# Ledger of designs, part 42: VH-VL binders against Rhythmically expressed gene 2 protein (Reg-2)

Target 1, 260 residues: Rhythmically expressed gene 2 protein (Reg-2), of Drosophila melanogaster (Fruit fly) (q94915)
Amino acid sequence: MRSLSRFRLITFDVTNTLLQFRTTPGKQYGEIGALFGARCDNNELAKNFKANWYKMNRDYPNFGRDTNPQMEWQQWWRKLIAGTFAESGAAIPDEKLHNFSNHLIELYKTSICWQPCNGSVELLQQLRKELKPEKCKLGVIANFDPRLPTLLQNTKLDQYLDFAINSYEVQAEKPDPQIFQKAMEKSGLKNLKPEECLHIGDGPTTDYLAAKELGWHSALVHEKSYAYLVKKYGEDIDRDHVFPSLYDFHKKISDGAVVW
Below, E stands for the ipSAE of ESMFold2; O stands for the ipSAE of OpenDDE; V2 stands for 0.75 times the mean of E and O plus 0.25 times the DockQ between their complexes.

## First folded at step 21 (VH-VL; framework fv_bexmarilimab)

Design ko3 (from x6 with heavy chain Y32S, light chain Y51S R53S L54S R55S; at its last look DockQ between E and O 0.01; V2 from the best seeds 0.00; counts 0 for: pae O 13.1 > 2, placed apart)
Fold by ESMFold2, look of step 21:
Structure ko3 (fold): chain C 260 residues (1-260), chain A 123 residues (1-123), chain B 108 residues (1-108)
Amino acid sequence: as target 1 above (260 residues)
Amino acid sequence: QVTLKESGPTLVKPTQTLTLTCSFSGFSLDESGVGIGWIRQPPGKALEWLAHIYWDDDKRYSPSLKSRLTISKDTSKNQVVLTMTNMDPVDTATYYCARVQTYTASGYFLDYWGQGTLVTVSS
Amino acid sequence: EIVLTQSPGTLSLSPGERATLSCTASQSISSRYLHWYQQKPGKAPKLLIYSASSSYSGVPSRFSGSGSGTDYTLTISSLQPEDFATYYCQQWGSSPFTFGQGTKLEIK
């Protein structure tokens, strides 16, 4: 891990970096809906989940935390779930909504709904072996609600991490530099400089460019081609720091093929 | 390549209705997270947001002008239409359409703008 | 309504100098909603900085943004001839979505 020897802090995104859904929300919502008598077409659920995701974020950003007055994140998800099913043809009765939505909220804390991304566990294991906490802190920075610590515990990733920052609790979302600055503070490292920090994530703007703008180094893990990424997000994406997966990143780092 | 272009009359008489069309290419309003907005600028003055429409047909209007504005989209034609009723000389401005975009679920901005069209309201 | 007040109204500088443009909001806004645009005479505005500090694709590195709450700044570290234009800040946090009145950056 010589390529990483300059870093005192390495942080990761969660969704589509360390962890991914085992199945789509459309399919998962469909199965749970059927159990509770709210039967909807899975493709309609997927479409309406996406639409409600955007509507909720337009009106109630950061899971309701950054709204005035603040909305509790559980209410935020209940409203999203209710809208998704109602627009898909099977409104959930008001008297059932709390229990139904709570079941989905609880299920998404677990490895039933989440699995490790390719190479994530192997990378974390090797980083902890070679870069002990005395040499390098490992953390998570995620645009996420307060379920994050429980999710990391239930997927067994917490054992490799020194801390996790979620956007709801700190009232700042990526790409806002504040959430990265909060991660530097949470690390407890004295005299930590931005150039001693590496952020690894799948978001071209929220992870990669945001960290670069703050003076960190960053790596982008993304399934789309470099050409697609540059076309959509601009030329500030360095080809040498884009990887198809954490597996590929791990291999390149192990081979000493990455220069920062 | 993303492009937007405004079209419509350049001279309108007071009390008439203005209809402007935004024709765009290089993206679709079927793409989640995008929209089209209308912004105007009176000569020598600041920009003023009028209205915008999202890909999911969610529509937002400037509160002071809401009773005079209607926005609609035709996704198959890649067009968005703004209608503004009861035009007055104070409405003389360059009218722009622009793409509403986000890379986050909540942080929207106007990343591509049309060239603008000057609409003069005069008898 | 959130009023954005830009200062100064006109800023006269020479190429090579550093420009600092201020935008003050009448009430606190989340930095995610504060954006900066450049507009040259006879042309449409062009996005420079989104979410207070994030540089839009293709924007030269001499442009940077900072700030939070009510106070935001756009900085141009070494002015080029093509940078002489009017600059607008804009908020997208509360309807009506408003622009500042602009700062005209002109050749001294």
Scores: ipSAE 0.622, ipTM 0.846, lowest interface PAE 2.3, mean pLDDT 91
Fold by OpenDDE, look of step 21:
Structure ko3 (fold): chain C 260 residues (1-260), chain A 123 residues (1-123), chain B 108 residues (1-108)
Amino acid sequence: as target 1 above (260 residues)
Amino acid sequence: QVTLKESGPTLVKPTQTLTLTCSFSGFSLDESGVGIGWIRQPPGKALEWLAHIYWDDDKRYSPSLKSRLTISKDTSKNQVVLTMTNMDPVDTATYYCARVQTYTASGYFLDYWGQGTLVTVSS
Amino acid sequence: EIVLTQSPGTLSLSPGERATLSCTASQSISSRYLHWYQQKPGKAPKLLIYSASSSYSGVPSRFSGSGSGTDYTLTISSLQPEDFATYYCQQWGSSPFTFGQGTKLEIK
């Protein structure tokens, strides 16, 4: 993994990079809804969840942090949950909504809802083994609400990381340069240069291109083909820095097949 | 079994250069995550980190002593050498070499130590 | 540099008693970088606790470590005769990788 020795800061996205959902949010919501007497079709829940996710992010970006007036992140999720169920024909009564939504919010802090992505744990283990703590810091940069630290603890990923940045607390979400700058500051490294930083994520725009625009090195973990990605996002995506998984990334790095 | 042993002169005159060798067995400096560090301890005093070298030949020195210290490794011989120039009576101490290791992949520590060698600086 | 201050300088206790040793860092460090060593007279130090709370192989269960940020503690639940020694904390978070001044645990 000598190719990584040039980096002083390596950061990861979380969702669909280090961690992924064990089940889709729609299915998970359905299971929990059933416990509270809110039964509806899981496919409808999944569909409406996605729709509400999009709407909520559009209307109340960064979990409500970037709204005027500001919305609390718990309220943001409560609104999303309420809308998802209501549109699925299982509206939650107002007197139950608080407890119901809180249960879901708490549940998603635990390993019940999350699992490591393929190769994530092994990569982090190897990185910490091979990279000197005084030379290289490992961190997280995620568009996430304040639950991120707890989630990383509950999934035992925090043991490998020197810091974790969430967009809500920073008040900027990827691809905003501010969140990356905050990560550089949080690293505590003196005279850290952008070219000494590597960001690994699954978002072509929010992770890969965002980092590159700042002068960082970047690796894209994505299931789609290179051809698809280039067609959609442009020629700025380097084929040699696209990987189907962190497992594959780890393997290629170990084999010395990656050039930065 | 991991073992480390310090060797070198036990008596050095002021202004002379001290050269210490750490010979080790049971592991190789080709192993990722492994290094050799030097720590000294004046009689009756606390421990002081001096320098260490990693498997990839990356070196670290105490900032206050950097100008006087040189560390190098010979992987084929399982040896690490520390040189310290311009020795002074204040440098009288037991000098230890130790293995730098990461068991949990979260931090570096010194898991195996040599027995130490007392170096006296005197006219 | 990060200065590690240990307290007390000397701790006098009897076998069977509980010992609590403190290590305070001049600035916050990750717990993963804080370690404890035991040293007996005329002997090399031995790794006792690594990453603030993890016991090294072969270390008796009566030894435990805790802490975070700037404050760390080594605890010996019931002192045995062989536990009377000097204990050092050490940080590997920032160069220079400093040791505390040590706490001498002696028989009362």
Scores: ipSAE 0.000, ipTM 0.485, lowest interface PAE 13.1, mean pLDDT 93
ESMFold2 (binder alone), look of step 21: mean pLDDT 91; pTM 0.932

Design z1 (from x6 with light chain I29V; at its last look DockQ between E and O 0.92; V2 from the best seeds 0.92)
Fold by OpenDDE, look of step 21:
Structure z1 (fold): chain C 260 residues (1-260), chain A 123 residues (1-123), chain B 108 residues (1-108)
Amino acid sequence: as target 1 above (260 residues)
Amino acid sequence: QVTLKESGPTLVKPTQTLTLTCSFSGFSLDEYGVGIGWIRQPPGKALEWLAHIYWDDDKRYSPSLKSRLTISKDTSKNQVVLTMTNMDPVDTATYYCARVQTYTASGYFLDYWGQGTLVTVSS
Amino acid sequence: EIVLTQSPGTLSLSPGERATLSCTASQSVSSRYLHWYQQKPGKAPKLLIYYARLRYSGVPSRFSGSGSGTDYTLTISSLQPEDFATYYCQQWGSSPFTFGQGTKLEIK
């Protein structure tokens, strides 16, 4: 992985980059709902989960942190969960909502709900083996709530990382430059330059283009074709820096096939 | 390909109600995160947001014009309708409909615009 | 409401020159809510820059956006004849979702 030796900071997104859901939120919600007497169709739950995700991010961005007045992130998820089930025909009674939502909130910070993406652990292991902390810092930059550190610990990814930045605590979410700047600061590296930084994520705008516009190097991990991505997001996406998975990224880096 | 087109009267008398229709193609208003917005521009002046409607039927209005505005959607027809009551000569402007879009679920912008329709309010 | 003030009102430059357009907000606006549009006479506006810094599809690389908080900038590194138009900044962070008054970029 000689091509990575030029970097002093390498950061990753989390959701669908390092970690992914073991099951869909619809299925997971359905299982837990059943335990609490709220039975719904898993497909309906999945649909309404996605709908409420968009609504909640629209109305209460950054898990409520950017709302005025501020909404607590637990309340944010509680509202999302309540809406998801209500719209699925199984409204949770108010007297049960707090306990029910807390159960889900706690569950999703554990490895029960999350699994590593293809190649994520192997890549981190190899990077940590080859790159000493004094030479290169490994970090996370994620649009995430305060559960991020606990999740990284529970999934044992924290052992490879020097720091983790979540948007809620930083009070800025990707693609805002501020969250990337905070990562540079958190690295503790003196005289760190943008061109010495590499960000790897699955978001064409939030990860890849956002980092690139700051002068960082960027790698996009995405399942869609390059043609699709360019059509939708523009020609600023470099074909040579799009990978279907971290496994493929790792392989190409190891083979010396990636030029920065 | 995404297209939008405004239709309605180009001449309205004072105190009358303006009804404009935005017809669009190339996307559906049941897509998550998508919406339709109305923006107007008096001749030689700046742009002014009026209202927009999201895919989930959530409606937003300019506070100063809220009492005069109504926005609705017909997803099956790919149409959004804007009504504005009590029209005045000061409301003479080019009226645009545009697609409301997001790539992050939180930051929204207007990525596709209709050609606009000039509405003149005159006796 | 958030007032966006653009400066200068009119910018007269020649092809090949660098153009710098400013947009100042009356209160802080997150970069993900700040956008730039280009409008030519008799035409509808076109999205140019979204999320303060990202070029929309099809926008030439000579266009760039920067800034944070209350101060944002649109830069055209080397003006082309087709770039002479009116440019608007717009915020989508707080209702009403306001536009700046525009900067007219004209040929010197």
Scores: ipSAE 0.939, ipTM 0.964, lowest interface PAE 0.5, mean pLDDT 96
Fold by ESMFold2, look of step 21:
Structure z1 (fold): chain C 260 residues (1-260), chain A 123 residues (1-123), chain B 108 residues (1-108)
Amino acid sequence: as target 1 above (260 residues)
Amino acid sequence: QVTLKESGPTLVKPTQTLTLTCSFSGFSLDEYGVGIGWIRQPPGKALEWLAHIYWDDDKRYSPSLKSRLTISKDTSKNQVVLTMTNMDPVDTATYYCARVQTYTASGYFLDYWGQGTLVTVSS
Amino acid sequence: EIVLTQSPGTLSLSPGERATLSCTASQSVSSRYLHWYQQKPGKAPKLLIYYARLRYSGVPSRFSGSGSGTDYTLTISSLQPEDFATYYCQQWGSSPFTFGQGTKLEIK
């Protein structure tokens, strides 16, 4: 962990960095849909979930927080769920929508729907053991709704973290600089400089480039090759700070193979 | 390799309807978050957004021109068509089509542009 | 309607100098919705900076963007001959999705 000694703040994204869905939304929505009489093909549900994710983020960004009229984040998800099922051939009756959507919303607070990404728990355990909280704060910065603290508790990751910031609560999303600035404030560290901060995430734009442009150090965990990433996102991605997983990242920092 | 090209008449008379086609390759309007926009630029003047269409057929029009504009797509042909009615000499401009793109699903930009086509409106 | 006012209208500089181009919005615009384009005479615009501060693929590191709220800046740290062009900021936060009037960067 010697290569991390310069950092006073290390932050993580959540989705596809620390935690991932245990099963696809298509399969999970399909199981719940069957229980409530809204039977759809799981592959259609997966496709239409992604389509509605894009539509909702375009029309009601930040889970409805940043729109006029502002939408409550539970209503935001209810609208996404309703659209996903309707487009998949089995609309949820309006009189059942609240209970159906609430069941899915509650389920996605839990380890039933989420599991750790490869190497995430082992890395957090080692960091908390070797980097004392007085010297280095560990946090989360996520484009996420207010369920985030409960999710981290239910997946047992909260024990390793000093704070978590969700975009809905702070009214700012990655890659906007404000959410990173709020994380620095939330850390409580005095005279914290950007070069003393490390952000680790899977988003080439929202995590890696966003933090790097602010003068932070950044690590990208991503399944695609470096060549693919540079072609799409440009040469500002440093080959030496791209890793296939947090497992690989952990191994490299333990071997002293990472230089910042 | 992403390419876009505008086609249509280069000279129209006042009151006529202009129809422009954007033909593109290297991507599909089936891709989530993708779209095609139309932007014009009168000679020596600034860029003006006209309209765009998203992959899900959602359409947006400049409010001052909405009554004159229609945009549509044919995903199978990789084409987007813009129609502008009641042309006037003030509408003389280079017309560009461009790809609408997002890396966040919430923030959109125009990353690839066609070369543009000059449309002159005169009698 | 959000009006983007660019300053200066024309900027005359020599190669190797630092250029600073301003874009001021009449209303606050989230960084995610502000972009910069470069246009050379007779050519289509080219995306340089998206989300206020991120370089698009293939854009040299001498280009950088900054700012938030109503005030945004494009900086070119050491001008090259190919950088003499007109630069436009654009907002995508509220319809109509407007461009600034442009800053023409000329060789001195």
Scores: ipSAE 0.897, ipTM 0.938, lowest interface PAE 0.6, mean pLDDT 93
ESMFold2 (binder alone), look of step 21: mean pLDDT 92; pTM 0.942

Design z2 (from x6 with light chain L54I; at its last fold request DockQ between E and O 0.93; V2 from the best seeds 0.93)
Fold by ESMFold2, fold request of step 22:
Formats: sequence, structure tokens, C-alpha cells
Structure z2 (fold): chain C 260 residues (1-260), chain A 123 residues (1-123), chain B 108 residues (1-108)
Amino acid sequence: as target 1 above (260 residues)
Amino acid sequence: QVTLKESGPTLVKPTQTLTLTCSFSGFSLDEYGVGIGWIRQPPGKALEWLAHIYWDDDKRYSPSLKSRLTISKDTSKNQVVLTMTNMDPVDTATYYCARVQTYTASGYFLDYWGQGTLVTVSS
Amino acid sequence: EIVLTQSPGTLSLSPGERATLSCTASQSISSRYLHWYQQKPGKAPKLLIYYARIRYSGVPSRFSGSGSGTDYTLTISSLQPEDFATYYCQQWGSSPFTFGQGTKLEIK
């Protein structure tokens, strides 16, 4: 990992970078909904989950943390779940909503709903072998609710990581600079310079550009082509730092093909 | 490829209702997080947000003008309509429509603007 | 209402100079709610910087944004003739969604 030797801090996003859903929320919600007597079409649930994701983030940002008055993150998810089912044709009765929502909330902090992304475990394992913790810290920066530490533990990724920052707890979310600043602080590294930091994530704006604009180095893992990404997000995306997966990132780092 | 164009009367009399249409292409109001906003600019003055409508039909109005404004969308026609009642000479301005966009679902901005239409309210 | 105060009102500079434009919010804003627009006479505004610091696609690299909380800055590192225009900051954090009064950047 010689091309990484300049970095004293390497941070990762979680969703669609280190971990991904085992199945779509539409399918998972559909299965649980049937157990509670709320049968909906999986495609309608998927559509309305995404719709409610946008509505909730617009109206109650950061899982309700950045709302005045503040909303507890469990209530935030309850409202999202209720809206998703109601718009899909089978509302959850009010008397069942609390238990139904809690079941989903508990399920989504386990490896029942999540699995590692391609190459994530292998990369983290090698980074821990080759980069000593006193010289290089490995962390997570995620727009995520307080389930994050438990999720990392239940998926066994916590063993490779020195810290994890979730946006709810720190009251700051990507792309805001404050969450990256809190990660540098949490690392405990003295005289840490932005150019000694690498952030790896799947969000062109929230991860790649946000970190790059702060003077960090960035790597983007993304399914879309470079041409698509540049057209939409601009020329500040470096072709040599875009990868289809962490597996491909790891391979290129190991081959010495990445220059920072 | 994204374009927006304002249309409607350029001269109105005091007390009349102004109706402006934003016609757009290169995107749809079926896209999550997308919307259309209306902003005006009196001659030589700063920009003022009036109203906007999101893809899910959620509507926001400037509090000082809320009793005078109505915004609606026709997704099939790629149009958004703003009405403003009881026009007054102080409402003389260039009126713009603009696309509301987000890359975070929580932070929104106006990335494409129409050319604007000057609406003059006679004295 | 969040008031955005831009300073100076008018900034007179020569091509090649560095411009620094200030936007101060009356209360703290998350940086992802603050944006910068450029407007030339007779033209519609054009988005330059979104989320306080992210350059929009097609915007030249000489434009950059910085700041957080209440204090935000737009910097143009080496002024080109086409950069002489009026610049507005805008917040989308709390209704009413407000613009600053503008800074007119003019040839000295």
C-alpha cells in the first residue's frame, strides 16, 4: 500500500461504500408489512420509500436532529415508514405503528438487512495489516442515525476501524465541512493536514467533491461512467480517482497504479 | 439541454391578477427532489424569492406575499403557473422561474434560470 | 427571517486582481444551505457555488467559496473581464428564503 503512505487518516462512507442492503427496501418492507397485515406491491413500496426519503430529508433534515423542534431519529423513521405504506395503499393502523416501526428499526441494524460491498472487507483487512494504527487512522464518516456503531459491530467491520462518525450525533452532515473537521479531531492525530487525509465514498457531491474542496484527497466508488459523472457534477472529478468498486480500488492501489 | 421560459402579460393594471407560466424542457417534475421556483427582481434591486413547488406538490410561499400567491404544476405539460393577485406598481419587476435542485435531498439550490420577463404595473 | 448582508456594496478592481466578497448571515446556517449566483446586466442569475464551497459544473476554477456558520466568502483568484458583474449569496435554510443585497464588482 505504498501509494497510501502519505495518508495519516483514511475515512470511508458506509452505505454503498462499505455496506449495502442485502435486498431492496421495497422487498424487505413488503415482507415485514405482510406479517403485520399491510400487504403492498413491492414496486410501489420501493417508489414510495424513495419519495418519503426525499420528503423527510427536505422537511426534517439529518434524521430530525437538525429540525426545530428536534425530532428523535426513531420518530423520523416511524414517519417515513408510515408514509411509505399509506401511499402504497395499505396504511399501518395507528395502534400497530409503534411496534411495526420498531421491528424494522431493529432489523436494519443487523446483518440480516446489510452485507459488505464488493472488496470492502479485503481492503480493510489489508489496510490494518500494512498501516499501523499509530501512523494511520481508519474511520467512518456517514450521514447516518445512531445505529451506526451497532451496525458496524453486527457486520464485523468495527474491528478494522479506529472510529465512526454519524451525522445525527455530531449534528453535522456531509457535505458540510464540520463533519470532516470532527473526523480529523476524532482521529487524535497531531498537526494533521488536509492533504494527509483521504476520503472514500460513493457520493459525487457529499463525499468526493466535499472532501476535495477541503484539501483532502478523495476517491469515488460509483457505478456510473466517468463521462456521466463529469457531465452532471463537473470537471473537478479526477478520472484517475474514480473506481467501479472498492475491489477495483484495492487492486489499483496494490498495483501502484494510483497517483495522488 | 435544460431550458426554462417565462410567459404571460408584460403590462398589467393596478388590482389585476398576474398569471405567469414557466414552460420547461430537459427534465421532469416527476424527478425526486426537483421543483420550480419563482423569483423577482425590481429594476435596479436585489432578487426576491416568491414561491416554489416541489415534485411532490409541496408548495412554499414568501410569508409577506402568501395571501396574494398561488403556485401550481402540470407535470404532463412541463409547466408551472404562478398567480399573484392585486398587483401594485411596487410589483413592477423582472420575474424569473428557475429549477429547484438537490444533491443531498436536504440542501436545495436554483441551478437553471429562465431569461425572465419584465412585468410593468401601470401607475 | 435570516438576513444576508453582503459587503462591500460595490467593489472596484482591475483585471488580474483577487476579489473577496463577503456574505454575513444574521444567524448560523448549515453551509449546504448557502449558495452564490452571478448576474450580468440584463441577464438572469447564474449559479456559481452551491453548498457554500462546491463549484457548479462549468464554473471556472478561479471561483471558490468558503465559510461556515454566519460568515461566508466568495473568492475570484484572478479577475477576468467577464467576471465584472453583481454577485448574490442566497440561503435556503429557513423561510423566507433570502438573497443578499448583492455586491457589484466593477472595473476600477
Scores: ipSAE 0.898, ipTM 0.941, lowest interface PAE 0.6, mean pLDDT 93
Fold by OpenDDE, fold request of step 22:
Structure z2 (fold): chain C 260 residues (1-260), chain A 123 residues (1-123), chain B 108 residues (1-108)
Amino acid sequence: as target 1 above (260 residues)
Amino acid sequence: QVTLKESGPTLVKPTQTLTLTCSFSGFSLDEYGVGIGWIRQPPGKALEWLAHIYWDDDKRYSPSLKSRLTISKDTSKNQVVLTMTNMDPVDTATYYCARVQTYTASGYFLDYWGQGTLVTVSS
Amino acid sequence: EIVLTQSPGTLSLSPGERATLSCTASQSISSRYLHWYQQKPGKAPKLLIYYARIRYSGVPSRFSGSGSGTDYTLTISSLQPEDFATYYCQQWGSSPFTFGQGTKLEIK
């Protein structure tokens, strides 16, 4: 992994980079809904979950943090959950909504809902083994709510990380440069330069291009082909820095096949 | 390929109502996060956002023009219609429709534009 | 409303020179809400930079965006003849979704 020795800061996205859902939110919601007497079609829940995700992010950005007046992140999720079920024909009564939504909110803090992405744990283990914390910091930069630290703890990923930044607490979402700057600050490294930083994520714009435009090195973990990605997002995506998984990234790095 | 085209009258009398149609192809207004917006530009002047409609039928209007504007969509026809009442010579402008797009679900921009249609308000 | 003020109003430069265009917001906005458009005479605007600093597909590398808070900048490192146009910044942070008054980049 000699090619990574040049970096003093390596950061990761979380969702679909380090961790992924064990089941779709629709299926998970359906299962929990059934326990609470709210039965509906899982496909409808999945569809409406995605719809409400877009609506909520549009109207109440950053889990409500960027809304005026500010919305609490729990309320943000409660509203999303309520809308998802209501639009699926299984409206949750108001008197039950708090308990129901809280159950889901708490559940998604646990490893029940999350699993490591292919190669994520192995990569982190290897990095931490080879890179001393005083020379290279490992961190997380995620558009996430305040549950992030607990999630990282519950999934045992926190043992490999020096810090974790979530957009809610920073009050900035990727691709905003402020959240990346905050990560540099949290690293505690003196005279850290952008070219000494590597960000790895699954978002072509929020992770890869965002970091690249700040002078960071960037790796994109994405299942789509390079041809698809460059067609949609442009020629600024480097083919040599696109990987199907962290497993593949790890393999390429180990083989000395990645040039930065 | 994504394309948008504005259609409607190019000449309107004062106090009359302007109806413009945006016809688009290459995408669907059922796509999450997508919308259609209307922007106008008086000759030699800057761009002005008028209104837009999202995939979920959420409508946004310029506050200063809200009372005069109505926007609607027909997803099956890939069309969005803008109506503006009580037209005045000051409303003479090139009117554009454009696709509203997002890559983050929170940050929106206009990535594809129609060629625009010049609407002249004159007696 | 958020007012975007662009400066200068007109910029006269020669091919090969560096161009720096400014966009100042009346209040702080997130970078993901700030965009740049290019418009040539008689043509519709084209998206140039989105989210303050990301080039749209097909945009040459000589174009770059930077800034945060209230101050944003569009830079053209080496002007090409086809770059002479009017440039607009726009914000999508709050309604109304306003444009700047534009900077006209003309050939000296």
Scores: ipSAE 0.951, ipTM 0.969, lowest interface PAE 0.5, mean pLDDT 97
ESMFold2, look of step 21: ipSAE 0.895; ipTM 0.939
ESMFold2 (binder alone), look of step 21: mean pLDDT 92; pTM 0.942
OpenDDE, look of step 21: ipSAE 0.939; ipTM 0.964
ESMFold2, fold request of step 22: ipSAE 0.897, 0.892; ipTM 0.941, 0.938
ESMFold2 (binder alone), fold request of step 22: mean pLDDT 92, 92, 92; pTM 0.941, 0.942, 0.942
OpenDDE, fold request of step 22: ipSAE 0.951, 0.951; ipTM 0.969, 0.970

